# VHH binders against Putative ferric-chelate reductase fr1B (fr1B): the designs that were tried, part 1

No score or structure here was measured in a lab: all are predicted.

Target 1, 128 residues: Putative ferric-chelate reductase fr1B (fr1B), of Dictyostelium discoideum (Social amoeba) (q54wu1r34to161)
Amino acid sequence: SNYNLQWIIFNETITIQVSINKKAWIGLGWHCQGCQKDGPMENADYSIATFDENGQGYVWDCYQENDPTSQPQNDTVFKGAEDNIISFSGYQTDQYSIMMFTKKLSTGDTVGDHILVNGPVDFVWAHG
Positions, changes and structure headers below are counted from each chain's first letter, unless a header gives other numbers; antibody chains are not in Kabat numbers.
ipSAE, averaged over its two directions, is called F for ESMFold2-Fast, E for ESMFold2 and O for OpenDDE. V2 adds 0.75 times the mean of E and O to 0.25 times the DockQ between the complexes of E and O.
Where letters were taken out, [cut] stands.
The coordinates of atoms that the task and the answers printed are left out; those that the model quotes come from them. Centres of patches stay.

## First folded at step 1 (VHH; from b1 with T98G Y99S S100V P101T S102I G103D T104F F105S K106S I107Y)

Design b11
Fold by ESMFold2, look of step 4:
Structure b11 (fold): chain B 128 residues (1-128), chain A 120 residues (1-120)
Amino acid sequence: as target 1 above (128 residues)
Amino acid sequence: QVQLVETGGGLVQPGGSLRLSCAASGFTFSSYAMGWARQVPGKGLEWVSYIYSGGSTEYQDSVKGRFTISRDNAKSTVYLQMNSLKPEDTAVYYCAKGSVTIDFSSYDYWGQGTQVTVSS
């Protein structure tokens, strides 16, 4: 499939776009350095942005415990999502799907804070 | 070097109209998809509309029926006609160049933006 991930940093925010040349569910997760979890989807402390068949977009803060049978789950952690995600935009047709959202860089992060640290964060993604 | 210059923003009353233009240079304009995105005050960017090199168009649901994207390949210009404007359309509007001719799944260049303000 023709897929693309890109981003723009603007005024201490990052805007992330994910595009896929098909109609699909799109999830984008990210992992911070020094978080409680490591590894890809099973061990990441991450948020997933999705949109449904009606074109409505959602941002989920999904936690995947250290369990081989665990799958990403929908779990809206209001405080986490409210602190970091400031906007969302998406568009989907039978031929393609795109999702774009903006989050604050290092918002709510301080030296010694636990969830997102200053510096680079890792990105992971999934779709179905 | 790729350059995109947006013009046509301004202050307009609710229900009014504006036409944005984006003059492009530094690439073979007719071969690429073009698009518009906007940044609402205090928020990040959101996609508005796209037009493929062949002229097919796509729109965000919130602007369908009110906004029309078009292109003039001879003038290397993309337009956004915005009708029935609402206060929630207030944003800085950015023109974007697609990275492929038949797939707008990514954009690799953005203009500097033009402010649109919809208020009484």
Scores: ipSAE 0.000, ipTM 0.136, lowest interface PAE 14.8, mean pLDDT 61
Fold by OpenDDE, look of step 4:
Structure b11 (fold): chain B 128 residues (1-128), chain A 120 residues (1-120)
Amino acid sequence: as target 1 above (128 residues)
Amino acid sequence: QVQLVETGGGLVQPGGSLRLSCAASGFTFSSYAMGWARQVPGKGLEWVSYIYSGGSTEYQDSVKGRFTISRDNAKSTVYLQMNSLKPEDTAVYYCAKGSVTIDFSSYDYWGQGTQVTVSS
């Protein structure tokens, strides 16, 4: 499925918006510098949007360990990690899903986050 | 925590009017610029209007003369009066909080959005 990705850098923060033309959860991930060698999904920082029966979206700060048998989990399940989403919004209909979130480019969370640089970034995207 | 809640959206015929409200909380409202942006599904987010902390306003060219942004600091609310609505105004409208800089390009919090549909 096609998706639309937008972002804006504001000082030390970034706001990212992702939308897809279907009713689905949304996942956006990125690796740290040099971490792509670990695999496409592993050792990646994720923002994942889920939606309730009313279409209300919730964006979760997640991370997937360097383990191909694992999946992204909320940062708070990892010792020393924290939820670093500053703000979020999300909405879903039968026809589309959208999420927005803001976080610092560098959160200081060295366990569950990867720094986002102001430049070309290879994103991992997922939906279901 | 910062919260922005939009209301006032709905279905209206061309030429009609709507008034959007954004109730803000969790920050010193009067110290920040506030803005409205809109997005058509599958299209990019575009700014519509913003109002500085001092009350000065800016508008997208396509809405000048039809839309009016205002704020009530006592109620921590920003408004968007939309008159002479056109089908091309159909979109999800989002309320946004300005960041540390008073600039429509510097907003760090967004509401969930409210649907505006202009159709005959």
Scores: ipSAE 0.017, ipTM 0.264, lowest interface PAE 7.5, mean pLDDT 87

## First folded at step 8 (VHH)

Design g32
Fold by OpenDDE, look of step 11:
Structure g32 (fold): chain B 128 residues (1-128), chain A 124 residues (1-124)
Amino acid sequence: as target 1 above (128 residues)
Amino acid sequence: EVQLVESGGGVVQPGRSLRLSCAASGFTFSSYAMHWVRQAPGKGLEWIGNIYSSGSTFYNPSLKSLVTISRDDSTNTLYLQMNSLRAEDTAIYYCAKGYSGTKIDLSSGKFDYWGKGTLVTVSS
């Protein structure tokens, strides 16, 4: 599938839009700076969009532990972590899925979040 | 043949807790993610959460403080622990089999198999 990524940075926040030409859940993840030793999906901050039967999306603030046998989980399952997504939107049809979310570049949540660089980053992509 | 059988439903008062079970058979239970969903009267299906084959869980954020999903692969059983039940939690609760142990396929609204459901009624 082909992803399209757009973003805007404003006042220490970033708004990211991801679209995919497929009816699927969308996962966008990123690692911390200098964390190249981590596996592709391990120790990664994720935003994951799921969609209901009406095509309305919800974006979850997630984190993948440093465990290759694990899967991304909601940040709130980890002690001390919070949902740091400020706002979100999502829409899905049979032909495409769209995820949009806003969060601080640096949320201050050191448990489930990684700081986003003010610019392009190497993202981890996933979809269902 | 795949079978999922929910149990544990009933009538409870608000504030009470309830634990639902789902007995699975006909497939390698330990290899698949399992889901809980519910349908309230007059409403559509609502996804509650899932547990992957690894044991990791993923919850609907609106329900994260109220529910815990667990599994016992030795008995092929899925559990849903619900606490502080409210009237709006009244629904038929279903367990569903995922397509794989690691796949989050919620946006499609599809699951391989569903149980017949167990009714939970929260009322004073």
Scores: ipSAE 0.021, ipTM 0.250, lowest interface PAE 6.7, mean pLDDT 86
Fold by ESMFold2, look of step 11:
Structure g32 (fold): chain B 128 residues (1-128), chain A 124 residues (1-124)
Amino acid sequence: as target 1 above (128 residues)
Amino acid sequence: EVQLVESGGGVVQPGRSLRLSCAASGFTFSSYAMHWVRQAPGKGLEWIGNIYSSGSTFYNPSLKSLVTISRDDSTNTLYLQMNSLRAEDTAIYYCAKGYSGTKIDLSSGKFDYWGKGTLVTVSS
């Protein structure tokens, strides 16, 4: 299945839409501003969307400064990144999954293209 | 130079319908997704929906049944049809040029574009 990434920039915010033509969870990764890349996922930040049994979407944003480990973390551990999220929505049907969110632009943000796609809709938890 | 010019706003009574237009120039309109957003007085931005170059549309779920987005690539025009307008739909409505791809890169100074807006006032 194909996926689509769309975005707009408006009044110092960015609105990002990611969709895929299947029932799946969605992730988006990007690099920290001004950092050198040491590996495929090193120094990347993640937003992960999940969906409940009613098709309602949820997101958290995990931020890792000076951490060579590139795996997503529970947003309760890195809650500071939630302050950048202005709004979020997502929904899912049997034919597609979509997440969209609006965040404040940090000075010098570079938003990456590390989109993670996994199988059927599941709740995911990460423990570090 | 990218230009987006919204039109069709004005004062409208509750329950009426309005069609807004966005005239685009300075880029290949048919190659880009286009978006509508709005901002009510004293409020933040609210995304209304978009339309891909293919014609496929996605809508803010809270507005899905009230709005329809269409495009005419032969006239470089984007449309927003709004039905059953309410006082809370009073806002400045903007169209925006979108991007699609596998990477968002803000470091080059290259930015998406949006118009100056058209005011819709819903009142009796």
Scores: ipSAE 0.198, ipTM 0.606, lowest interface PAE 4.0, mean pLDDT 65

## First folded at step 12 (VHH; from y7 with Y32S)

Design z8
Fold by ESMFold2, look of step 14:
Structure z8 (fold): chain B 128 residues (1-128), chain A 124 residues (1-124)
Amino acid sequence: as target 1 above (128 residues)
Amino acid sequence: EVQLVESGGGVVQPGRSLRLSCAASGFTFSSSAMHWVRQAPGKGLEWIGNIYSSGSTFYNPSLKSLVTISRDDSTNTLYLQMNSLRAEDTAIYYCAKGYSGTKIDLTSGYFDYWGKGTLVTVSS
């Protein structure tokens, strides 16, 4: 595979790093139990990193912000307070893309593997 | 038992440099990715960077020009070199044994592999 996934656990939080050796968009999903109760479909919380022309990353929780009027902020976009998102960031060069994502574990730690088995890192692709 | 012990913290004047160490035991250090993380008073965790068993490093872009991570597999020691320190760099600095792979599986539980931290205070 041409991506790297690493994580650390500290003080009931998880910090996840996803990197890929090319200029690409990066998506990472985390399933929470509350997401499925409100809809007829499989729903999950996702953090997606996009990159501007200067290589600065924007990370947001696209599931919690299905607002068509929202625009990403330069540097870092943080939303989705209900999912205990603490921070995220991303950075990109012509050879390299990285997303970093910190989440509190108490919101879905018993079911988090559902997302990983079914593909959160599978959504990384080239910058659009 | 995994043990991680940070050292080298203390009070330092702005603009100066400081080198932190992390002594590791209870696991095969040479085959593990290692991380540095910090937490400033009243703030969330900030990932500083990591180093793979190969020696390859990745850094938080906001800190990339200020920090260097290295490892010595013969002494099972991880290092963090910090330069041009500012008051904003005041924090507890932790080393951590990382996980790597193609999936994250927390359904059976998890373990924290962190040191106790070393306090760095940057003040004039």
Scores: ipSAE 0.310, ipTM 0.661, lowest interface PAE 2.2, mean pLDDT 67
Fold by OpenDDE, look of step 14:
Structure z8 (fold): chain B 128 residues (1-128), chain A 124 residues (1-124)
Amino acid sequence: as target 1 above (128 residues)
Amino acid sequence: EVQLVESGGGVVQPGRSLRLSCAASGFTFSSSAMHWVRQAPGKGLEWIGNIYSSGSTFYNPSLKSLVTISRDDSTNTLYLQMNSLRAEDTAIYYCAKGYSGTKIDLTSGYFDYWGKGTLVTVSS
């Protein structure tokens, strides 16, 4: 994998940075506990970074339903979900892309979010 | 025993430059990713950037000041060059060894070891 994952947990929040050695959008996803059986991409919480022509990044709080024909969508399209990205930054060059975001470990949303448990985590990676 | 010892901190005026050093021992420095982080008074930990064994560097895109991270594997030393310092750069600066494991466990954090830090105070 070309991904480099870094994180800091502080005050019930987590700050995650993902870097990749290419010019690409970045997706980081995770399932709920025991939800991996739903599918590798399905029913997963995502943070997705896109970048403009100046290399400025935006991080989207997304979720993919438990539907293999679906794609990650902004959490706000789901009833009862919010954008829970507390802060973000992103930067892209011709050589690398960086996504950074801060989120509560548990947002409290009933849909669109999965809790990041304080333990082993199996992340889903995506880029393009 | 792993040791990380930061140095080079002090009081500087805004607009000035400062280079911090981190002397590493007790592990294979040349094969390790190294990080700089800082903690400003009353604030949480902020990641500054890192340098991999390959020499590739990554920086926090939220940084307002220009920083450059470099390493000298022959002396097991990590450097942080900071230019155009501002009052907001006042913090304790730490060097940290990157996680060398393969299993992602959020409880462990991303850093294996930390130095005791060096204080940088930017004030006119």
Scores: ipSAE 0.071, ipTM 0.485, lowest interface PAE 2.4, mean pLDDT 88

## First folded at step 16 (VHH)

Design m1 (from k3 with N32S S111K)
Fold by OpenDDE, fold request of step 23:
Structure m1 (fold): chain B 128 residues (1-128), chain A 124 residues (1-124)
Amino acid sequence: as target 1 above (128 residues)
Amino acid sequence: EVQLVESGGGVVQPGRSLRLSCAASGFTFSSSAMHWVRQAPGKGLEWIGNIYSSGRTFYNPSLKSLVTISRDDSTNTLYLQMNSLRAEDTAIYYCAKGYSGTKIDLTSGYKDYWGKGTLVTVSS
């Protein structure tokens, strides 16, 4: 893979770090348990980092519907969904981009989020 | 068993420096990424930074104080050097063993590896 993935668990939260050795936006997504059949990108919870001209990043809490013609959208566009990112950190240099964010393992958002269950989670990886 | 023991905390005046240590045992320290986090009174967990097994470091850009993370693999010790401390740096500081991979595996039951933390109080 073309990225480094790190995480820590603390008090039912997870903090995930993704870094890539280039200037790019960063997208990390995951399906609900048993939902991989919906499609590689569809019905997935995404955290997406974008960066401004000063290299400062913002991490967006996103979701892509179960529609192959759709794209990840901010959770807030979906009725009943919320931005459930507790904290984030993102920055970019000429050599790399890095995304950090913290979420509850189970946010309670049944519309825009997928629970990180007690088991292996395969990620959807994307970057610009 | 994985064990992490933070030390070096105490009461310091603003503008001073402090170096925290984290003694690690029960795992291959040299092959693990290590993190520093803190929790201020009444606030949530804040990520400070981490250091990869390679020695590469990353820091929270929102930090106002100068911090440097380093490691000594020969003694299984992680360090956090903090300079120009401010009152808002008052917190319990924890070191954490990081997970890494191409996927997240929570099969262990959401197991985390933390110490008990060390209290840093910045006060005039």
Scores: ipSAE 0.535, ipTM 0.781, lowest interface PAE 0.6, mean pLDDT 91
Fold by ESMFold2, fold request of step 23:
Structure m1 (fold): chain B 128 residues (1-128), chain A 124 residues (1-124)
Amino acid sequence: as target 1 above (128 residues)
Amino acid sequence: EVQLVESGGGVVQPGRSLRLSCAASGFTFSSSAMHWVRQAPGKGLEWIGNIYSSGRTFYNPSLKSLVTISRDDSTNTLYLQMNSLRAEDTAIYYCAKGYSGTKIDLTSGYKDYWGKGTLVTVSS
């Protein structure tokens, strides 16, 4: 409730912005509601933004897979395996944290409704 | 129906400033987040920044020092001030109406809300 979620849609892409009025890491999870992949937390993909001391944002791919040893990885890859991420950015000031990314819209229903702020890093195993 | 009309584009010399306007109608402008995006010839869309209904702004970090977004809710007008223009700022500039909420839900479909754009050409 203490976050702001904004998005715009253009040219079959969606640009998503999540902001919060504090220093925090931010996660957003996607799933396809109402399609054959719409199961409990399996194959859910999360993009997690963290920030260094200078406010520079970094993305970590954190997703539920069939590998029980899956862990969030510190990477700068902005194209995930399932989400077709085109770009990512994030930054943080004394007043707020913000993540923003652009992805291709997939076929079928899509829902971005798993927003985490300063949640535990193992939230995927606890199903969010 | 949502209508967005950009204006203020044209040919501008490098180093000059330019202010673009976006006249909005067909929705409650004062409660909507508004965005500026641009597209250089042969390139993809580049997000410039946005402004919330509260007046809070967020900018593409690579453009932050060059642009200022403002709004006038009494005239339903969005503005983009650009300073120290460079040749790479040549593009069609679009305003866009954003969505907001507690979740993204595309199950009922979605629409692109853009204007037709205004061309800015930065050349000597």
Scores: ipSAE 0.416, ipTM 0.744, lowest interface PAE 1.8, mean pLDDT 71
Fold by OpenDDE, fold request of step 23:
Structure m1 (fold): chain B 128 residues (1-128), chain A 124 residues (1-124)
Amino acid sequence: as target 1 above (128 residues)
Amino acid sequence: EVQLVESGGGVVQPGRSLRLSCAASGFTFSSSAMHWVRQAPGKGLEWIGNIYSSGRTFYNPSLKSLVTISRDDSTNTLYLQMNSLRAEDTAIYYCAKGYSGTKIDLTSGYKDYWGKGTLVTVSS
């Protein structure tokens, strides 16, 4: 993996930091336990960082439906889902991109989010 | 057992500087990434920055105050230097032990390693 993954647990929340040694957007996805069978990208929770021309990042709370022809979309487009990112930060330089976001370990969003606490997380990585 | 004890907080006037300390024990400090976070009453958690075991630092670009994170591995101490403090910097500041790896496994539960925090109040 070309990513550097860090995290902290803080008061029923998890804060995840992802950095990559290149100028790129960052996508981090994960399936619910036992949901990997739905497809490598499908039915997955995503946190995606995009960066503006000033290197300021925004982290999107996304979800991809169980549809191989689909792509991650903002959680808010799905009925019953919401943006569950409590806080985020991101910064990009010519040398690296970094994404940081915080979620509750259990967000309660059963539509757009996958629980992180039920087992090891198999990450889906993307960047560009 | 992992223990983190933040200190150095207090009441300061805007524009002043403050250095917070975090005394770590119960783990190999020099091998761990360390984070600073803060939480103002009634507000959500805000990540300030972190320092890898390598000494590489990352900071929240949204911070208006100048912050510098450093570590002294010989004393197992993490520092947060804050300059040009503002009222909005008022918060409880926590240090946290970072985890690292290629995946996150919370199967056996999770440990949130952070101290009781130290209160920083910036007011004129």
Scores: ipSAE 0.626, ipTM 0.824, lowest interface PAE 0.5, mean pLDDT 91
Fold by ESMFold2, look of step 16:
Structure m1 (fold): chain B 128 residues (1-128), chain A 124 residues (1-124)
Amino acid sequence: as target 1 above (128 residues)
Amino acid sequence: EVQLVESGGGVVQPGRSLRLSCAASGFTFSSSAMHWVRQAPGKGLEWIGNIYSSGRTFYNPSLKSLVTISRDDSTNTLYLQMNSLRAEDTAIYYCAKGYSGTKIDLTSGYKDYWGKGTLVTVSS
């Protein structure tokens, strides 16, 4: 589905925004330069933003769609496994969803091109 | 070349309002998303919000009630209106030209497009 991707770079950090004009969850995957051992490219791990009924965003790092333990959290404090993510915020209304975060740039970071958008958020609960 | 010049900073009393300006040149301002960020003393960068070429805005939720971003494409000027200023809003405020696209690709290089900043000090 249609989305907007914006970013800015400051002092070896990148601040990334993904937005879409509907209620959805949003995922962004990131590739590492030269990390693939046996194929053309390593599959990306995803940072997923989900939203509660009040529109408050939550982040889930390294989401696995088939993992029954992969669940969004109510806490606004970032819980991701990556140690280069500095901050996260997200918000949702009836008209849009937005994921915004800041990460440290590392020597391996090359391409952020895996954007996943899904919704509505209540249907995700039915499949989990 | 891209040039961004912030202005309007200074010393203000708590509870007052302040409008910052960012004069842009060297690119097509009307087709670019623009951002405001700030850095308080001893802190990292904090994203304030942005405005798309359409005029649509997004804000850091922690600041949403305090700030308004606007643009004037006829003068290539970005604005940040700040209300009910608090001592914790003391920071250097920067404007930045955003990248847009369907992917983020850093393999061909990148450049920071941000100004020198303008200092806002909230103090009685």
Scores: ipSAE 0.386, ipTM 0.718, lowest interface PAE 1.9, mean pLDDT 72
Fold by ESMFold2, fold request of step 23:
Structure m1 (fold): chain B 128 residues (1-128), chain A 124 residues (1-124)
Amino acid sequence: as target 1 above (128 residues)
Amino acid sequence: EVQLVESGGGVVQPGRSLRLSCAASGFTFSSSAMHWVRQAPGKGLEWIGNIYSSGRTFYNPSLKSLVTISRDDSTNTLYLQMNSLRAEDTAIYYCAKGYSGTKIDLTSGYKDYWGKGTLVTVSS
């Protein structure tokens, strides 16, 4: 009853789609399964999709490093330290919200452990 | 063995319509999400859209008004209808079998499920 997670694999890249049948912002967390978790670096990197009143999606990628100059960029994707995001898009209608991105594949990656869904917003971001 | 075979490509004039087909075998088509992607000359892959087993479709917003994806589960066939074709729609068009679930798990490896593509050339 929450979200739908779909993906396709092409030439060692993965394109991931998260959708939900309502207006909401969508967060997608990514961990490398097999990556060691340790202390203050346990948190996942998140890509947050927000939507304007025309339904156009915008992505904010949140760093999990203590860097005073790091902050989300409007209409851009910050690449996380754990992977390379090649592209991102998202859009929203009255019936659904959808977020898509493409990254290079690695073994042990996990997604979906950190799906965040909230009600209708025109902008949500976080700083890691 | 998963097989995906695209067909229906060719040379068409701008403003015309074209329907592509993807014949699928080696998996349960009716329970799988299916995708269309394309690659224009000198460019990377561009996602066109998909269709879930339920029939629900999602499209790249830049292409939304130009394309329609449908499926026929009785013939294991995926379709892409393209309208008002432009020169920039010249590309190799691929179909792909999607995955779904609650978690992506790549720990034991992964497989590509995509066809060889069909070329569409839009020329004036």
Scores: ipSAE 0.397, ipTM 0.737, lowest interface PAE 1.9, mean pLDDT 69
Fold by OpenDDE, fold request of step 23:
Structure m1 (fold): chain B 128 residues (1-128), chain A 124 residues (1-124)
Amino acid sequence: as target 1 above (128 residues)
Amino acid sequence: EVQLVESGGGVVQPGRSLRLSCAASGFTFSSSAMHWVRQAPGKGLEWIGNIYSSGRTFYNPSLKSLVTISRDDSTNTLYLQMNSLRAEDTAIYYCAKGYSGTKIDLTSGYKDYWGKGTLVTVSS
């Protein structure tokens, strides 16, 4: 893996920073407990950073259904889901792409978000 | 136990500079990435920037004021230099120890490594 992951916990929120040593979009996802069996990319909560021509980034709150033919979509397309990104920062330098976002450990949404429970969490990592 | 104590806050006029400090103890400071964040009245948490153990820094590009983060590993101290301060820089400023890796481990019970913060008020 060629990315660096940092996180901070504060007041039932998590702030996550991802940096990679290339100019690329960034995708970071995680499964719910026991949901890894659904597929490597399926049924996962994603934060995705895209960057414009000036290196300014936006972080999208996304979800991929348990469907291998689907792609991550904005949470707002799913009934019972909202955009739960509290704050974000995204930018590129000549050599790096950086994504930072904050959201609640448990958003309360019935779909689109996975709770970051007490325990180890494996990430789904993607970039391009 | 991890302890962080922020200091250096106060009331300053717009255009002035201020340097905040964060005294760290209870962990190996020199091998940890450290972050600065702030929370303005009625607003959410805003990430300012961080510094890795290597000394490499990253900053929030949305900041209007110039900021510089530095560290002194010999004294376990983190610094935030802020220049050309504006009214919108008014906030409680916190330093935080970052977790790192390719996996998140929350078995510690969502323990946060934050200080109590220091208040910065920018006003004419």
Scores: ipSAE 0.406, ipTM 0.727, lowest interface PAE 1.1, mean pLDDT 90

